VH-VL binders against q9lss7. Designs and how they scored, part 18

Target 1, 226 residues: q9lss7
Amino acid sequence: MGNTSDDDKILSYEDVVLRRSDLDILNGPIFLNDRVIEFYLSFLSTVHSSTTISLIPPSIAFWISNCPDTEYLKDFMKPLNLRDKDLLILPVNDNSNVEVAEGGLHWSLLVYYKEANTFVHHDSYMGVNRWSAKQLFKAVSPFVSNGDASYKECTDTPQQKNGYDCGVFLLATARVICEWFSSGGMKNRDELWFANVKETVPDLVNHLREEILALIKKLMSESVSK

## First folded at step 4 (VH-VL)

Design fa6 (framework fv_fiztasovimab)
Fold by ESMFold2-Fast, scan of step 4:
Structure fa6 (fold): chain C 226 residues (1-226), chain A 118 residues (1-118), chain B 110 residues (1-110)
Amino acid sequence: as target 1 above (226 residues)
Amino acid sequence: QVQLQQWGAGLLKPSETLSLTCAVYGGSFSGYYWSWIRQPPGKGLEWIGEISHSGSTNYNPSLKSRVTMSVDTSKNQFSLKVSSVTAADTAVYFCARHSRYGGYMDVWGKGTTVTVSS
Amino acid sequence: QSVLTQPPSASGTPGQRVSISCSGSSSNIGRNYVYWYQQLPGTAPKLLIFSNNQRPSGVPDRFSGSKSGTSASLAISGLRSEDEADYYCAAWDDSLRGYVFGTGTKVTVL
């Protein structure tokens, strides 16, 4: 083949193929890569499969945000059927160079909620991805609204204390928002999921790496594939 | 300009695993989806599946149980494996690059002939 | 399995117009862009038309595409001997969550 042991495929789950090196990333105080982010978003998609939630893979969000050609973007967006969805979960990365995928230094989360016609940005290192999130918002908005969607920064979203957990905060926040939506969603347009995120995310991030590792090992033993 | 160079198995017996590799030259590997397409002798084109540079895959449902795709970013390569082959897998196999953000296939490899015979 | 239907053959003499139909369903052509690929004898397919009616750089304006409902058409005006090839339509299929090709049309220049 030409794979090293660190590149060995360990799990095929839905549309994601994880490798042995991804377990090392989860075991260490190391920045999460695209595959780990996509894997857990895919898992959340499976958990919430009976809902109108769409969780967008990192590579897809990256391409949406960085597409210079309107024709390519329209072509790409049509099969995603985003107008059928009431909640969109979109990972944001500060990498803007299409030649260097999996670059960038920071993960954050952009969420679109159709009932409020609003995009909300959750950034665990406040302000770092503001530009990247706004670019993704501008690119996605025409395909889910009539161009009249609002954009908000969640200014009191939980903040990381280290340089490597931004991806963990992305995944924890995405999970809490999906659970909020599945539990009945909006009661107040101004509150959305903000209280749930503030209450739950700080504790969840302390053990989410271990939880994802345990999940992968369980799925490996079950030989799960789409 | 970007070119795709492909190689792999020529003659296989039923039940064996088909293995093909496609290498990308003269252009960026990152930021694209990469597909495999096959064409049985005298027949039309059939899409097998696609893979992103990060390893995310999407397979033709009719082939999903037998198909695995992988990437080697250090070599700018992606590969196809099809398990438990039969005579029905006899075809010319093409690798291709999708347009930057999905959709149509704008660059194609020259094809690799695979024959499955007992 | 192909799910888009094309006529198996089409023919013309140099200078004529040739039209190739491609019939699909609401899950593919009805909701998604149509692409056309040209395959010269013994070669790999080449992108000819994308997004229903757009031409890549280097494709002459003699080639044009159109789409109506669940069907698409490729027109070749001013047919030339070098246009002798197999032509395939293609589209994303929402139900299969994948790309589907047409059955292919062999264009012969008489």
Scores: ipSAE 0.000, ipTM 0.396, lowest interface PAE 19.9, mean pLDDT 84

Design fa7 (framework fv_fiztasovimab)
Fold by ESMFold2-Fast, scan of step 4:
Structure fa7 (fold): chain C 226 residues (1-226), chain A 118 residues (1-118), chain B 110 residues (1-110)
Amino acid sequence: as target 1 above (226 residues)
Amino acid sequence: QVQLQQWGAGLLKPSETLSLTCAVYGGSFSGYYWSWIRQPPGKGLEWIGEISHSGSTNYNPSLKSRVTMSVDTSKNQFSLKVSSVTAADTAVYFCARHSLWGGYMDVWGKGTTVTVSS
Amino acid sequence: QSVLTQPPSASGTPGQRVSISCSGSSSNIGRNYVYWYQQLPGTAPKLLIFSNNQRPSGVPDRFSGSKSGTSASLAISGLRSEDEADYYCAAWDDSLRGYVFGTGTKVTVL
C-alpha cells in the first residue's frame, strides 16, 4: 500500500521472496506479476514433488526464450534435466525486451507432455501470445525431443472476460493439468487434459486469487519468529 | 463426503481444563488447516484457533495464553484444550475444516455444548 | 478484539429482497476476502458465500454477496420461510493474524 512498505519482504518460500505489494495484487483486479506466478508454480511443484512434473519459473522461461547464444543455451539447459520429466509447465509472457525481464502485458501457458510428444499452448486471450509461445517451443523442443515434437494451440481453452486475469488463467490451467497427471487419470494422446481444463478452470479462476492470498498469509503466520 | 465428529467433557467446574477432540472421516486430514470456533448462549461466533496437519498453530490473541491445540495424525484427529475455565467459557464449541490453505470453513462439526458452573 | 459489525436483525415478507451489511476495517475486509455463513436454529454454521461473491454447490442463486472498500453485503432475493436463520460475515484480519466474525444478523420472515 505505502511506497516503502511495498518493498518489504514478507515471505521466503523455496527460491521465491514475496513482497507486501504482492498481497495487494492478489486482493485486487490487477495483473499477476512474475513473483506471484513463480510462487504458485513453486507451491504446485512441492505438492507434486513425487511426480515427474517440472514447473519452470517465469524468469527461467523468459531467459530460455530470449537467450542470444545458442551454445550458451545448450549449456544452460543441460543441468535442468528436462528429458527426465514427463510433463513440463512453462509460463509464457509477451515481453521480448531483455532489459526488462518483468515486463509484458499478457500471460499464457505452454505445456509439454512427453508421452504424446506434444506442446500445447493455453491462451485465455486467444492469439495474443501465439508468437511468444512458438518461440519458447522452438527453444525448448531440442532438449525434450529429437526435433519432431508437435505444437498445438488449444482453440477451446477457457477465455478471460476482463483485462487482468491472464495470470490467474495460467495458474488455474497449470494446477488442473498437474492434478490430471498426478491422479493417474486417462493418458489419451487425442484428448489429453482438455476436458478437465474446460470443466474445472472456469470455476477455479473465480476464487484462485483468494486461495493463493490465503496460502501466503498462512505461510507468513508459520514463519513468525519465536 | 468429509465429516467431522467431535466429543469431550460437557460439564466443567471453574479452574478446570476444557478438552475437546475432533475426528476427520471420509477424507484426507493432511493438506488442510483445522479450526475451533465457539458460540456462547445467545451470542455470535468467536474463532479460537487453527492447526495444520504438521502441528503448526495459530491462536486468537485474546485466548492465546489459555489455548493449546494438538494433532494425532495416526487417528486423523485434532484437539482443543482451554485452561483455567470460567463461566465466560460456557459455549457451543465447533470444529471446522478450511477448504483452502487458510481460507473459508467449508465443513463443520455438529457442535459440543460446554457448561462451566460451580 | 476486532469484530465485523452487522445489524442485529433484518426482516421481510416471502418473495422480498433482504440485504445485510457487514462493516470492517482496512486490516480485515479492506485487504481480504469475505465469507458468509448461515446458521439455522440448533445447527452448526454452513458456508453460504466465499470469495466475496461465490456460491458453493447447493446454495441457490437467490443468495449473492458483494464487497466495496471495507464493507460487504449479503443479499437474499425471493425470501422464503426456510431462510429464517442467523447470518455471519467473516474475514481474515492481518493485525490479529486470524479470523474475525461479524456480530451476526437474525433474519425473520414475516
Scores: ipSAE 0.320, ipTM 0.742, lowest interface PAE 4.4, mean pLDDT 87

Design fa8 (framework fv_fiztasovimab)
Fold by ESMFold2-Fast, scan of step 4:
Structure fa8 (fold): chain C 226 residues (1-226), chain A 118 residues (1-118), chain B 110 residues (1-110)
Amino acid sequence: as target 1 above (226 residues)
Amino acid sequence: QVQLQQWGAGLLKPSETLSLTCAVYGGSFSGYYWSWIRQPPGKGLEWIGEISHSGSTNYNPSLKSRVTMSVDTSKNQFSLKVSSVTAADTAVYFCARHSLFGGYMDVWGKGTTVTVSS
Amino acid sequence: QSVLTQPPSASGTPGQRVSISCSGSSSNIGRNYVYWYQQLPGTAPKLLIFSNNQRPSGVPDRFSGSKSGTSASLAISGLRSEDEADYYCAAWDDSLRGYVFGTGTKVTVL
């Protein structure tokens, strides 16, 4: 019950504008929306700005998966210069309806690692997004490899126990993979980041909502100090 | 196992400056926020302020005019200064670590007793 | 001025369940995560609960946290003599742009 407007703009960070309702999402046990996911991926991009990591916004990943024309897709992909990136982080959503931009019921993560020439899908709910992930893989693969990239499901990826944390698992997994890469990681093609994800993500998901909420409030307070 | 060791002047006269230091052992100084909390005799906890490893600070508004925090990243240390002390500043002072973006304080120093008397 | 209000004391006998309330406002508990700290006599506070209801490694499951609206609660089931301590809730406060602690609750084991 309050007089607070849920549409109030509260923070402009890079290309994302967060609203008051986004704080309520982070404070509750609620499905994460596109803005919160974009915000945190953008933040990770800033943290890892000195690396060859590219973190793709949800809206861009959606467009890539659902682009109606191969020629339009080629023109769109060219300026992203994905061939110069060693690690790609791609959010996957089961929404395939171009009429509903922020639809869908489930978030998962697709990661491309250039050294292994492999796409790995991390799905915290029994792999239900694997077909959406394969669609995105097929759309992106020609622009990062010569058509010879492998696709793998991470069958042992940490699993959610509720109906709303899929976005949190996406972000936690993305963060661990970025940290693995930036720390020099295990450059063994067969091992990748799988052990790090299995060890770290189950603990991280217990407090990641709080960390993101605290980060946003910190950035809001820094804006006022100007 | 991360440990916080704290030290500084324990007995002060009114109008003097309180100076305390906290050193971090067994873990990374980078990637966290570092706070000071105080507790007057027989009373509750009061948050004083926080500092990042890069030196960004945030202070309790009720204390902001008298408080300065600083970091020495080469020594994995952070420090607190409180100017113009009075008897109201008599307390046990604790340093603590919290997650880079979270507010929970998961590692605490053992406390330093500060007494302000003339 | 904005502080989180706790009862000054709570008591029980070994094996009982005690509950400690923490009342705040929309600018703190209503919009932010709640933490609980345990302070044994003569020691520094120890993190007991974070993110409303999560336990750090080493904290037994007989300690649990919850949050509803602008209030939070800490429950201690199977009360033991070693639980005799002061307990503090804490949260970020949006209006102060800083952390606020509760007034504290002394738990006595009879």
Scores: ipSAE 0.012, ipTM 0.634, lowest interface PAE 8.3, mean pLDDT 86

Design fa9 (framework fv_fiztasovimab)
Fold by ESMFold2-Fast, scan of step 4:
Structure fa9 (fold): chain C 226 residues (1-226), chain A 118 residues (1-118), chain B 110 residues (1-110)
Amino acid sequence: as target 1 above (226 residues)
Amino acid sequence: QVQLQQWGAGLLKPSETLSLTCAVYGGSFSGYYWSWIRQPPGKGLEWIGEISHSGSTNYNPSLKSRVTMSVDTSKNQFSLKVSSVTAADTAVYFCARDSLYGGYMDVWGKGTTVTVSS
Amino acid sequence: QSVLTQPPSASGTPGQRVSISCSGSSSNIGRNYVYWYQQLPGTAPKLLIFSNNQRPSGVPDRFSGSKSGTSASLAISGLRSEDEADYYCAAWDDSLRGYVFGTGTKVTVL
């Protein structure tokens, strides 16, 4: 009755087209794919009305980190207007991860905060994506600073205790950092967003899959009525 | 090679506070979580809690009201305090390092025997 | 139930295979990595298996781990007299925000 012949597609949100299999991923103890990561980062971008927060899609972050030609990279980066951004949220992948060879990919989060001129890496499986995060930092740094940006690891960021929740930790940490930035006043804390991440992320990751599932179902129902 | 050396008062009376210290040698103290685990005589292992380099803690809920952990980064040490001890707190207490990969305890101290006399 | 359930004992003769089960719930083994520890009499526990089925350097390949659903198992092939020890499984429990250990299994070689 309500079903279409295009049964694979369940929701079109901004630049993301989610498929029914993406709901199965969220409903199970399964590694989050690029589409789910991109969807939620896109949703966070919409929630925060500020144009000075930029949340980069996984495919774009991967391409930036692996672009073989500096001139192509410059042309690609130009329309992103990164110099106008005060906070950049960048997903990180490591396909060469020997620790999770069968799982294939590991997700982590790289954040650039302009006011501190610093990139901070949050890795819920500490150390795994250090090289990949540094490569992305090196690729992005010239477009937000004059090559003098600092890089640091958040060495006590919340840690996962399974082989599949790295994407959930990425999204939970990104959400907390965006809320920290948008709340105002808290930007002046010496510890940046670290206290907020440590306080909120451990509880949030226990419910985030369910919350994202509920959000998608709500948007699906609104999309049909719209 | 990383080694954990632990010490503290081995004999306590009921109602006293247990205090144990663990020192880290031969490796980085920052970037890890540091745990305490105990084992009563003839019984299994019980996780007490963990503390990060920056002082973030997670405690076993059954012990949370009596347990306090602290860290001294200048000495590469972390400590355990258990208040209001009873005979049920008699155990061998182990300190351990949570691995950078996977969060398992990969390096253990040799244990400190704590006896709470009736 | 916050503890992982293991059989209290297991036994075998040299060269045999011994298997130790570990049963948990959706909040621990069902969602998280399983670890196995060997404790020789009078010593601290030693990590034997991490991330369900991985071995640290120095642990012989005759030790193997597996996980399915809310249960895990440790297998010891080619059992030796020096394997006589207590074995504990462990996992992080999301509801407790902490590690839970198994009840322990005493392996006797005879």
Scores: ipSAE 0.041, ipTM 0.634, lowest interface PAE 6.2, mean pLDDT 85

Design ga1 (framework fv_gevokizumab)
Fold by ESMFold2-Fast, scan of step 4:
Structure ga1 (fold): chain C 226 residues (1-226), chain A 118 residues (1-118), chain B 107 residues (1-107)
Amino acid sequence: as target 1 above (226 residues)
Amino acid sequence: QVQLQESGPGLVKPSQTLSLTCSFSGFSLSTSGVGVGWIRQPSGKGLEWLAHIYWDDDKSYNPSLKSRLTISKDTSKNQVSLKITSVTAADTAVYFCARYPGSTFDYWGQGTLVTVSS
Amino acid sequence: DIQMTQSTSSLSASVGDRVTITCRASQGIYNYLSWYQQKPGKAVKLLIYAASSLQSGVPSRFSGSGSGTDYTLTISSLQQEDFATYFCQQSYSTPYTFGQGTKLEIK
């Protein structure tokens, strides 16, 4: 029956507390929840901590895109110090219901690269989150540029072949872009990370669930050893 | 260790200007992402946010009191000041200053009582 | 302005009790909610921020939960030092607003 231990805390990592049920999500053909996405983005933040990359948690990105007032948004955005960042990684969710923060059925990725002054949207399901991504772009743009930032859809971004891997594609794409940036990146606006994403993401998606699960188990083991 | 300490006149006459100073240690307003705010509490009543100021001199005021409030900082002295003009008996309260890293008031001073004589 | 309502202004309890204090916002505040403890003649202390994150140095018997408009502070096993007034506060939008406070009193 509903085993209460399935919701027991198994790992505390940065600001994320993972539950035993999160392991079942990673083991199954199931949508990734906010906690798993936040966990892996937080892990990538740790890996790239010596860089000027900012990876925004899903709950923060959701709030930014749904904030109704520019003055309130300004107060919220100031402590994030986004102008000090050269690369922003922003998860996009199609949930627009302000009463249900963890709703929605589709994940996609919005990325801002300061050197190109461009936001790029990566959507593994034919751009169905385009409206949500543009709302987030409009909300964030004034805090990272002088109102002249470009918005672009990555039309050649790898596409999912099932109804549940959108979160996996978000995380795989975010990881490849972070690796591209940390490896020196390209200064040419035309090249960006598109070739790296197209080449690497399709293979990475096939084993990313297993990699994240193994990482969680390793961190759990290290926590017990302390 | 973060510490904040309020100082004020204790007693002020109606119609005069009330001046409060918050002195702090353990952090600096030269650091980005942090601010200091003022909250007050009249005797037996709830807490009321008044204003806050960020490291970059950006200021926010409670709209119901904005015309009477001025918040300022002296980064080199680790001080934030609040002025309230045209005080009345309704301004009698304990005044607190607190560190504001943009999402919560995480460390508070002990508070200073200000009485406005009728 | 966002109204913050705590369901009770006072609550009586005994040491060892599990105590729950509730807070409701007049609109969604996306977990931008803090819980504070106030004792007479003492500085106000932050207990919980972001609805469920425990402030450094605060005992683990304190926990926060909730989402949207409804939030809860729980003290799992009340200690003598916990008799105080508790306030919730939203920092989602200015003006920042507080609940009216819940005074926890000895039975």
Scores: ipSAE 0.006, ipTM 0.441, lowest interface PAE 15.6, mean pLDDT 85

Design ga10 (framework fv_gevokizumab)
Fold by ESMFold2-Fast, scan of step 4:
Parts: sequence; C-alpha cells; structure tokens
Structure ga10 (fold): chain C 226 residues (1-226), chain A 118 residues (1-118), chain B 107 residues (1-107)
Amino acid sequence: as target 1 above (226 residues)
Amino acid sequence: QVQLQESGPGLVKPSQTLSLTCSFSGFSLSTSGVGVGWIRQPSGKGLEWLAHIYWDDDKSYNPSLKSRLTISKDTSKNQVSLKITSVTAADTAVYFCARYPGSTFDYWGQGTLVTVSS
Amino acid sequence: DIQMTQSTSSLSASVGDRVTITCRASQGISNYLSWYQQKPGKAVKLLIYYASDLQSGVPSRFSGSGSGTDYTLTISSLQQEDFATYFCQQSYSTPYTFGQGTKLEIK
C-alpha cells in the first residue's frame, strides 16, 4: 500500500472511486488493480448504454464465483436481470492467491453471447485462468441460459509479452467485443468476434494505458470537486 | 506434436559471426500469440535468455547483448534464425530454441553446441 | 534486471523422498514463474508455469507454490528419473532471467 497522499480520492465515476495511486498504476508498467478494471468497464457500459450489453464489475464477478450459499446466490443474481442481456462481459481473476501479496493476481476475460449460447474465455497468458473462468461460467450459466450453455477457450487470443499487462488485454478485448456487438452486422458471423480481437487488440494494448489515463484526467477536470 | 531443432556451425573463430537456425513443426508463426526464443547455456553454468521473435515480427533482445544480436523468421519454412556478431570465447555454449506463447518457454529443442576457438 | 536466486546449488535425496526446491526473485513477479527440468543430453522440459500450473504430460508428483518473491517446486515422492537439474525463470519483465539451477543428486 501507498502513503496517505497516494490513497487520496481523485475521481468518483458511477460506482467506482479512483485514488491517486491508480494514476501511478496506469502511468507505470504495473499490474492493473480492481479499481482501474472496474472504472474502464463502467466507462464502456456508459458508451454502450443503449445496447443489451452488461459489463460486470470485478468485485461482483468475484462474489458470484465464490458465493458459498446457492440460495443466496440466486437472490443476488435475480435483480441483475442477466436474461435480458445479449452480451455479458465478465472479468476473471485468479482467486487462489487472494490472501497473498499483490504479485499473485492474473486478469482474463469471460464473455457470454446469447445468440450462440456460448461462453468464450480470453486469456492473454496461456489460459492459466481456465479453472477460475470455468468456475465463473458454472456459477453464471443457470442465470443466462437453462444450464445448457457451451464453454469455449479462444485458443488464438492475443498473448501478453510481459507479466503486468493482463488487465490491459482484458480491457482491450472487452472494448473490441463491445464494438463488434454494437456494429450489429457482425452478429451473424460464424467466428463470432475472434477476427476483430486478433486484428485490433495487439495494436490497442500499446496505447490503452495512455488512453485510460487521459480519460481519467479529463473526467477529473470536468468534475464538480476538481 | 510440437518439436524444435537447432542447427549451427559447431566451431566458430573469434571475431566472426555465429549463425544459428531453429527449425520447428507442430505450430506456425502465422498463429497469433506465439513466438520463438533463443536461450544459451555455457558449460557448467546457468541459462541465459538471448532474444525472441513473435508472429507479428515483434522482436526482443537481451539488453546486455542487443548490439550483437539479430533475430529473424521465415514463416513459410517454419524457421527462426539468430546471428551473433564479434564472437569471443565467452560465447561458447549450448544454444537452445524454444516456443514462446508470450510468457513461458513451453517446448525446447535439444540444443546445439557452439565452440568459439582459434 | 530481475535476479532469480535458488538458495541451494545441489541437494541430495533418496527415491521416495519429498523434495523441495526454492527460488527467490529480487522483486515481485506476480506468479510469472516457470520451473524447468534439465537432464544431460535431453531437451529442457517445462514442468510448471504461472507458479503452480502443471504442464500437460508432467507427473502429478510435481507441484509449484508461492507468490510475490518466493516460490517453491515440490516433488512429493522422488523417482529415479527425477535426478536432474531444476531451474526457475521469471517472465514478468524482459530480460527474462533464470535461477542458477539446483542439481538434485542421489544420496
């Protein structure tokens, strides 16, 4: 953890409160934390607010995957109205290391597309989150389908070239998939969004940290509590 | 089944250029997300990463050796090559190539011994 | 550069023993750690990736654990074919670096 000044609140956006240390994370070659992931997914939700896309916050996805009581999970899931959504974006985290230093976490992306009744996992590091993704798939599937949804790994998904950009790949891939869905004409594509992800994500990840940092600074300037 | 095989000159004189070739099967460098890297090991010593190249022709080099290293690929032949200029006795080592799917070296070749001697 | 240190350069054990090999990074590497096995005259073999994930085809007696800077490879019941040199490697940041190796020798 940082000193007091590093944890000062800098921006309230939707349900996420960003702190000064989050800017340092984006500015450096540093693993993205839950707040930065949640912030950008929330921003994408705003951009695609007129669509049937649901982007689930990391804390909610974690809770769903680790809920110990099946009846409590049902009560929790019902108000999310996931059956009304055609595309679900779900961040996946390696929960086996939650009790250890910040160095233990890996981000990946799980996507549900209703028209194909399929969950697709995008993991930028050799599919190491397969177990966590399958746990989340099993927990969510009854609330979006009749339990008959398919699960698939995107075997050719873009791969990270370092140990700290997994969250950037999650966000870049989520953005491309949301844009694919919002374009309408891509819904009948047999290969889903795979070609778009392969074409766009490798270039996008080179600039996404800078782009998100600029977005946060712009929103800070536009806020009432500058 | 993924297989990689190194080939090299065996013996190179000091100050000359060492050229190594990695030939592979069971995967292609036309596939997004995959690369091939070179690692060396001097006799009785540890492993040292030298360079890798990705499907998109993106290249990374060990900074301590970068000025002497050139990595290239021929996707149609399933080959990756490494050149080391101005070799010295310190470059005597077994040279390995390995598949690099972004974060680890999951399949390795058998290695080829290169001796730098007059 | 990130330095990888294996505290023991050689370790003696007997068939059937539980063996532990340790690896320490000079900074946090977020589980971007692999373990490799090297036998004389054979290709280097990946055993474990992402600190704890077992590579396909590797016997279940091999396991990895750890986080942050400290990582461990465990062989639960040593077999004759396991006498080899073991290396850890970080993939967190370039240049990718290896530990110096731990040679597992028959007692």
Scores: ipSAE 0.090, ipTM 0.678, lowest interface PAE 6.2, mean pLDDT 87

Design ga11 (framework fv_gevokizumab)
Fold by ESMFold2-Fast, scan of step 4:
Structure ga11 (fold): chain C 226 residues (1-226), chain A 118 residues (1-118), chain B 107 residues (1-107)
Amino acid sequence: as target 1 above (226 residues)
Amino acid sequence: QVQLQESGPGLVKPSQTLSLTCSFSGFSLSTSGVGVGWIRQPSGKGLEWLAHIYWDDDKSYNPSLKSRLTISKDTSKNQVSLKITSVTAADTAVYFCARYPGSTFDYWGQGTLVTVSS
Amino acid sequence: DIQMTQSTSSLSASVGDRVTITCRASQGISNYLSWYQQKPGKAVKLLIYAASSLQSGVPSRFSGSGSGTDYTLTISSLQQEDFATYFCQQSWSTPYTFGQGTKLEIK
């Protein structure tokens, strides 16, 4: 079909609008952008339709972490009803420039599990996002646990083998944790989802780009593109 | 504490196969997320990455040398081995092994000198 | 292959000096850069990973900075033990490549 630009809208899914350039990102050995991360988290939210799971978009997580006004943050957080959530999935980005919300060079995952009252950080590159994850934890904690939640690094989390797959590891880990939660979490309670992540994520990351690309193409065929 | 030690022949003849072994302690390749790599350095020259192997037996090789390189591991012995076939004088170098937790070589052995001469 | 270029192969300095060593990649490497120190007769030592993260046990006078293609290792107040050769390395894509090294020598 004729000429397409990287700015062409190709799919509207829930609150996410994907563009032609997002397909090129998935097809290549390229760092995942905010839109691809947000799209797949939104898809997981649809698949795991529990009212007690919340998957936060990257732009919202970034804003929460960088909000300078405590009263404004309280007003923003109130309608999100995070206290009613049993599992909270939060993407972490190392971008510290508040004027460039879609910046940053590394993705990682922060997860809150209400039953354990614990935040767990999964970082596929030696924990380099630890500071950014702790800042997000501190900003979110008062709205889920009255400030008494624990913070933990998953030191044995699967590690990336290249410079560009951190977003893929974020999405694979988020998917495994959502599947663990939806399956009732029937393993040793002290281990949380750690064994599932260790066992499943390394294989999943080898195929996840192709799976997401195929999913987008399927959804495009079911809708009129713009 | 993490320690790595290289062993191999001091002298190898041209056209023969060079075999190197890395023995380590303080970590295991039964642990996910870690690997071991090989790096060499010719006298007075820079560092050249050769290969690495991960806990799951996934292997990567320098493309310029791939046809001559074989990396393997023995997890039960805490050892990683490298073989280089058809050696020439250009393979004379200090050979290092190092722990590779995905993107950085964080602990290195002392290196072993290999001289290729007749 | 990604080429890593250090602007000088040797640099003379005195104890107490602020020393800067630069490294340029032939393409963007998104901060997937490490700095190593090599002393004669000793094992190679990791100083900095992810462009700016200080390795455990490394003195705080060492720091890394930069983004995209241009990266810098800084020693804020040079000590006698810091006379060594310094290498940068990219881990963005295979083959992993090192700079040619910068030898820091007594002035």
Scores: ipSAE 0.007, ipTM 0.552, lowest interface PAE 9.9, mean pLDDT 86

Design ga12 (framework fv_gevokizumab)
Fold by ESMFold2-Fast, scan of step 4:
Structure ga12 (fold): chain C 226 residues (1-226), chain A 118 residues (1-118), chain B 107 residues (1-107)
Amino acid sequence: as target 1 above (226 residues)
Amino acid sequence: QVQLQESGPGLVKPSQTLSLTCSFSGFSLSTSGVGVGWIRQPSGKGLEWLAHIYWDDDKSYNPSLKSRLTISKDTSKNQVSLKITSVTAADTAVYFCARYPGSTFDYWGQGTLVTVSS
Amino acid sequence: DIQMTQSTSSLSASVGDRVTITCRASQGISNYLSWYQQKPGKAVKLLIYAASSLQSGVPSRFSGSGSGTDYTLTISSLQQEDFATYFCQQSYYTPYTFGQGTKLEIK
């Protein structure tokens, strides 16, 4: 096979188009970009398609958080049908500059659980994204919970040990929470998914890059052999 | 309130092993998300990171010094220890321990001066 | 290893001045950058983490900015107690490395 450009399109999955450079990101100790985050959230959405879980793409979460016009935001939010969802998964990015595409330097996770009427923030880097998470919470809350939802930091959420895995922790935590929700059983509003996250995420993050890379390669091979 | 305090020998002879202890209060290494690290500073020079240890006993060492360094913790005593083998005059420095909750050192001890001299 | 360079080793200023201290990484560090203050005979103090986040208890006159390889610490109105040495540090890759320090001196 001949050498390909780092920006060659390698896989179209749902609404996400991955490029050759995205594989290099997964292979290396490198910050995950918007496309990899969106891809895996889209994959989780497919896995949990029979549930009332909504996993919001990074670009949509960004627009919600940075929309300056409240009437435009209302019109934008209407087709997302968020009031019919029991669990929302929202990626948080510290990029506030609407003129810079795929900006931002830290990923974290904001989760809304309807039964508890609570937003929970999971930040693997000392809660650095707390301000950005609260801004997203304030923007989303009126569209899921008439403005009366609570906001909570998960103070004992698993912490990253390096400078580049914040996106991996976002994806691992999102996956564990989706699995917790879809497994059923007695859901305790006081405990939520916190024990599952603490037990499972630290091990999962050690293998998630390789797992996602293998998934992409599998999908690439399947797209050729129709 | 978070407090850290270093203790060490003050004077060590060349070729011997330097042993340092960090005692702390206001946090515990029994809870997730936090570690303790060691940083040193020779007189009038900059800061050099040596090692850190996390709540789960995961350890990281400065590669230039790794063969001489051993970091350990005693969670029940709220202590972290660092050993440096085969010391030379180049190891003369103020040694600091600091709390490491991931990617920053947010609270530091006062430092302990170690002189390597015959 | 990632090299951290502070463009000046010393800077003279007067109380009330706006002071900027710069730090450059030899490669992109995705805002995994902290700023520390060191005074003679005192413990090192964290001022800013994640390039722009103010540590609890640190006066609001301190702020951090920057991205990629270039970062700045700003003191909006210098106070007498701010005369100290300031260090930047990256924690993006091991080994974690510090800048050489910038000493703020009375003009």
Scores: ipSAE 0.029, ipTM 0.639, lowest interface PAE 7.1, mean pLDDT 87

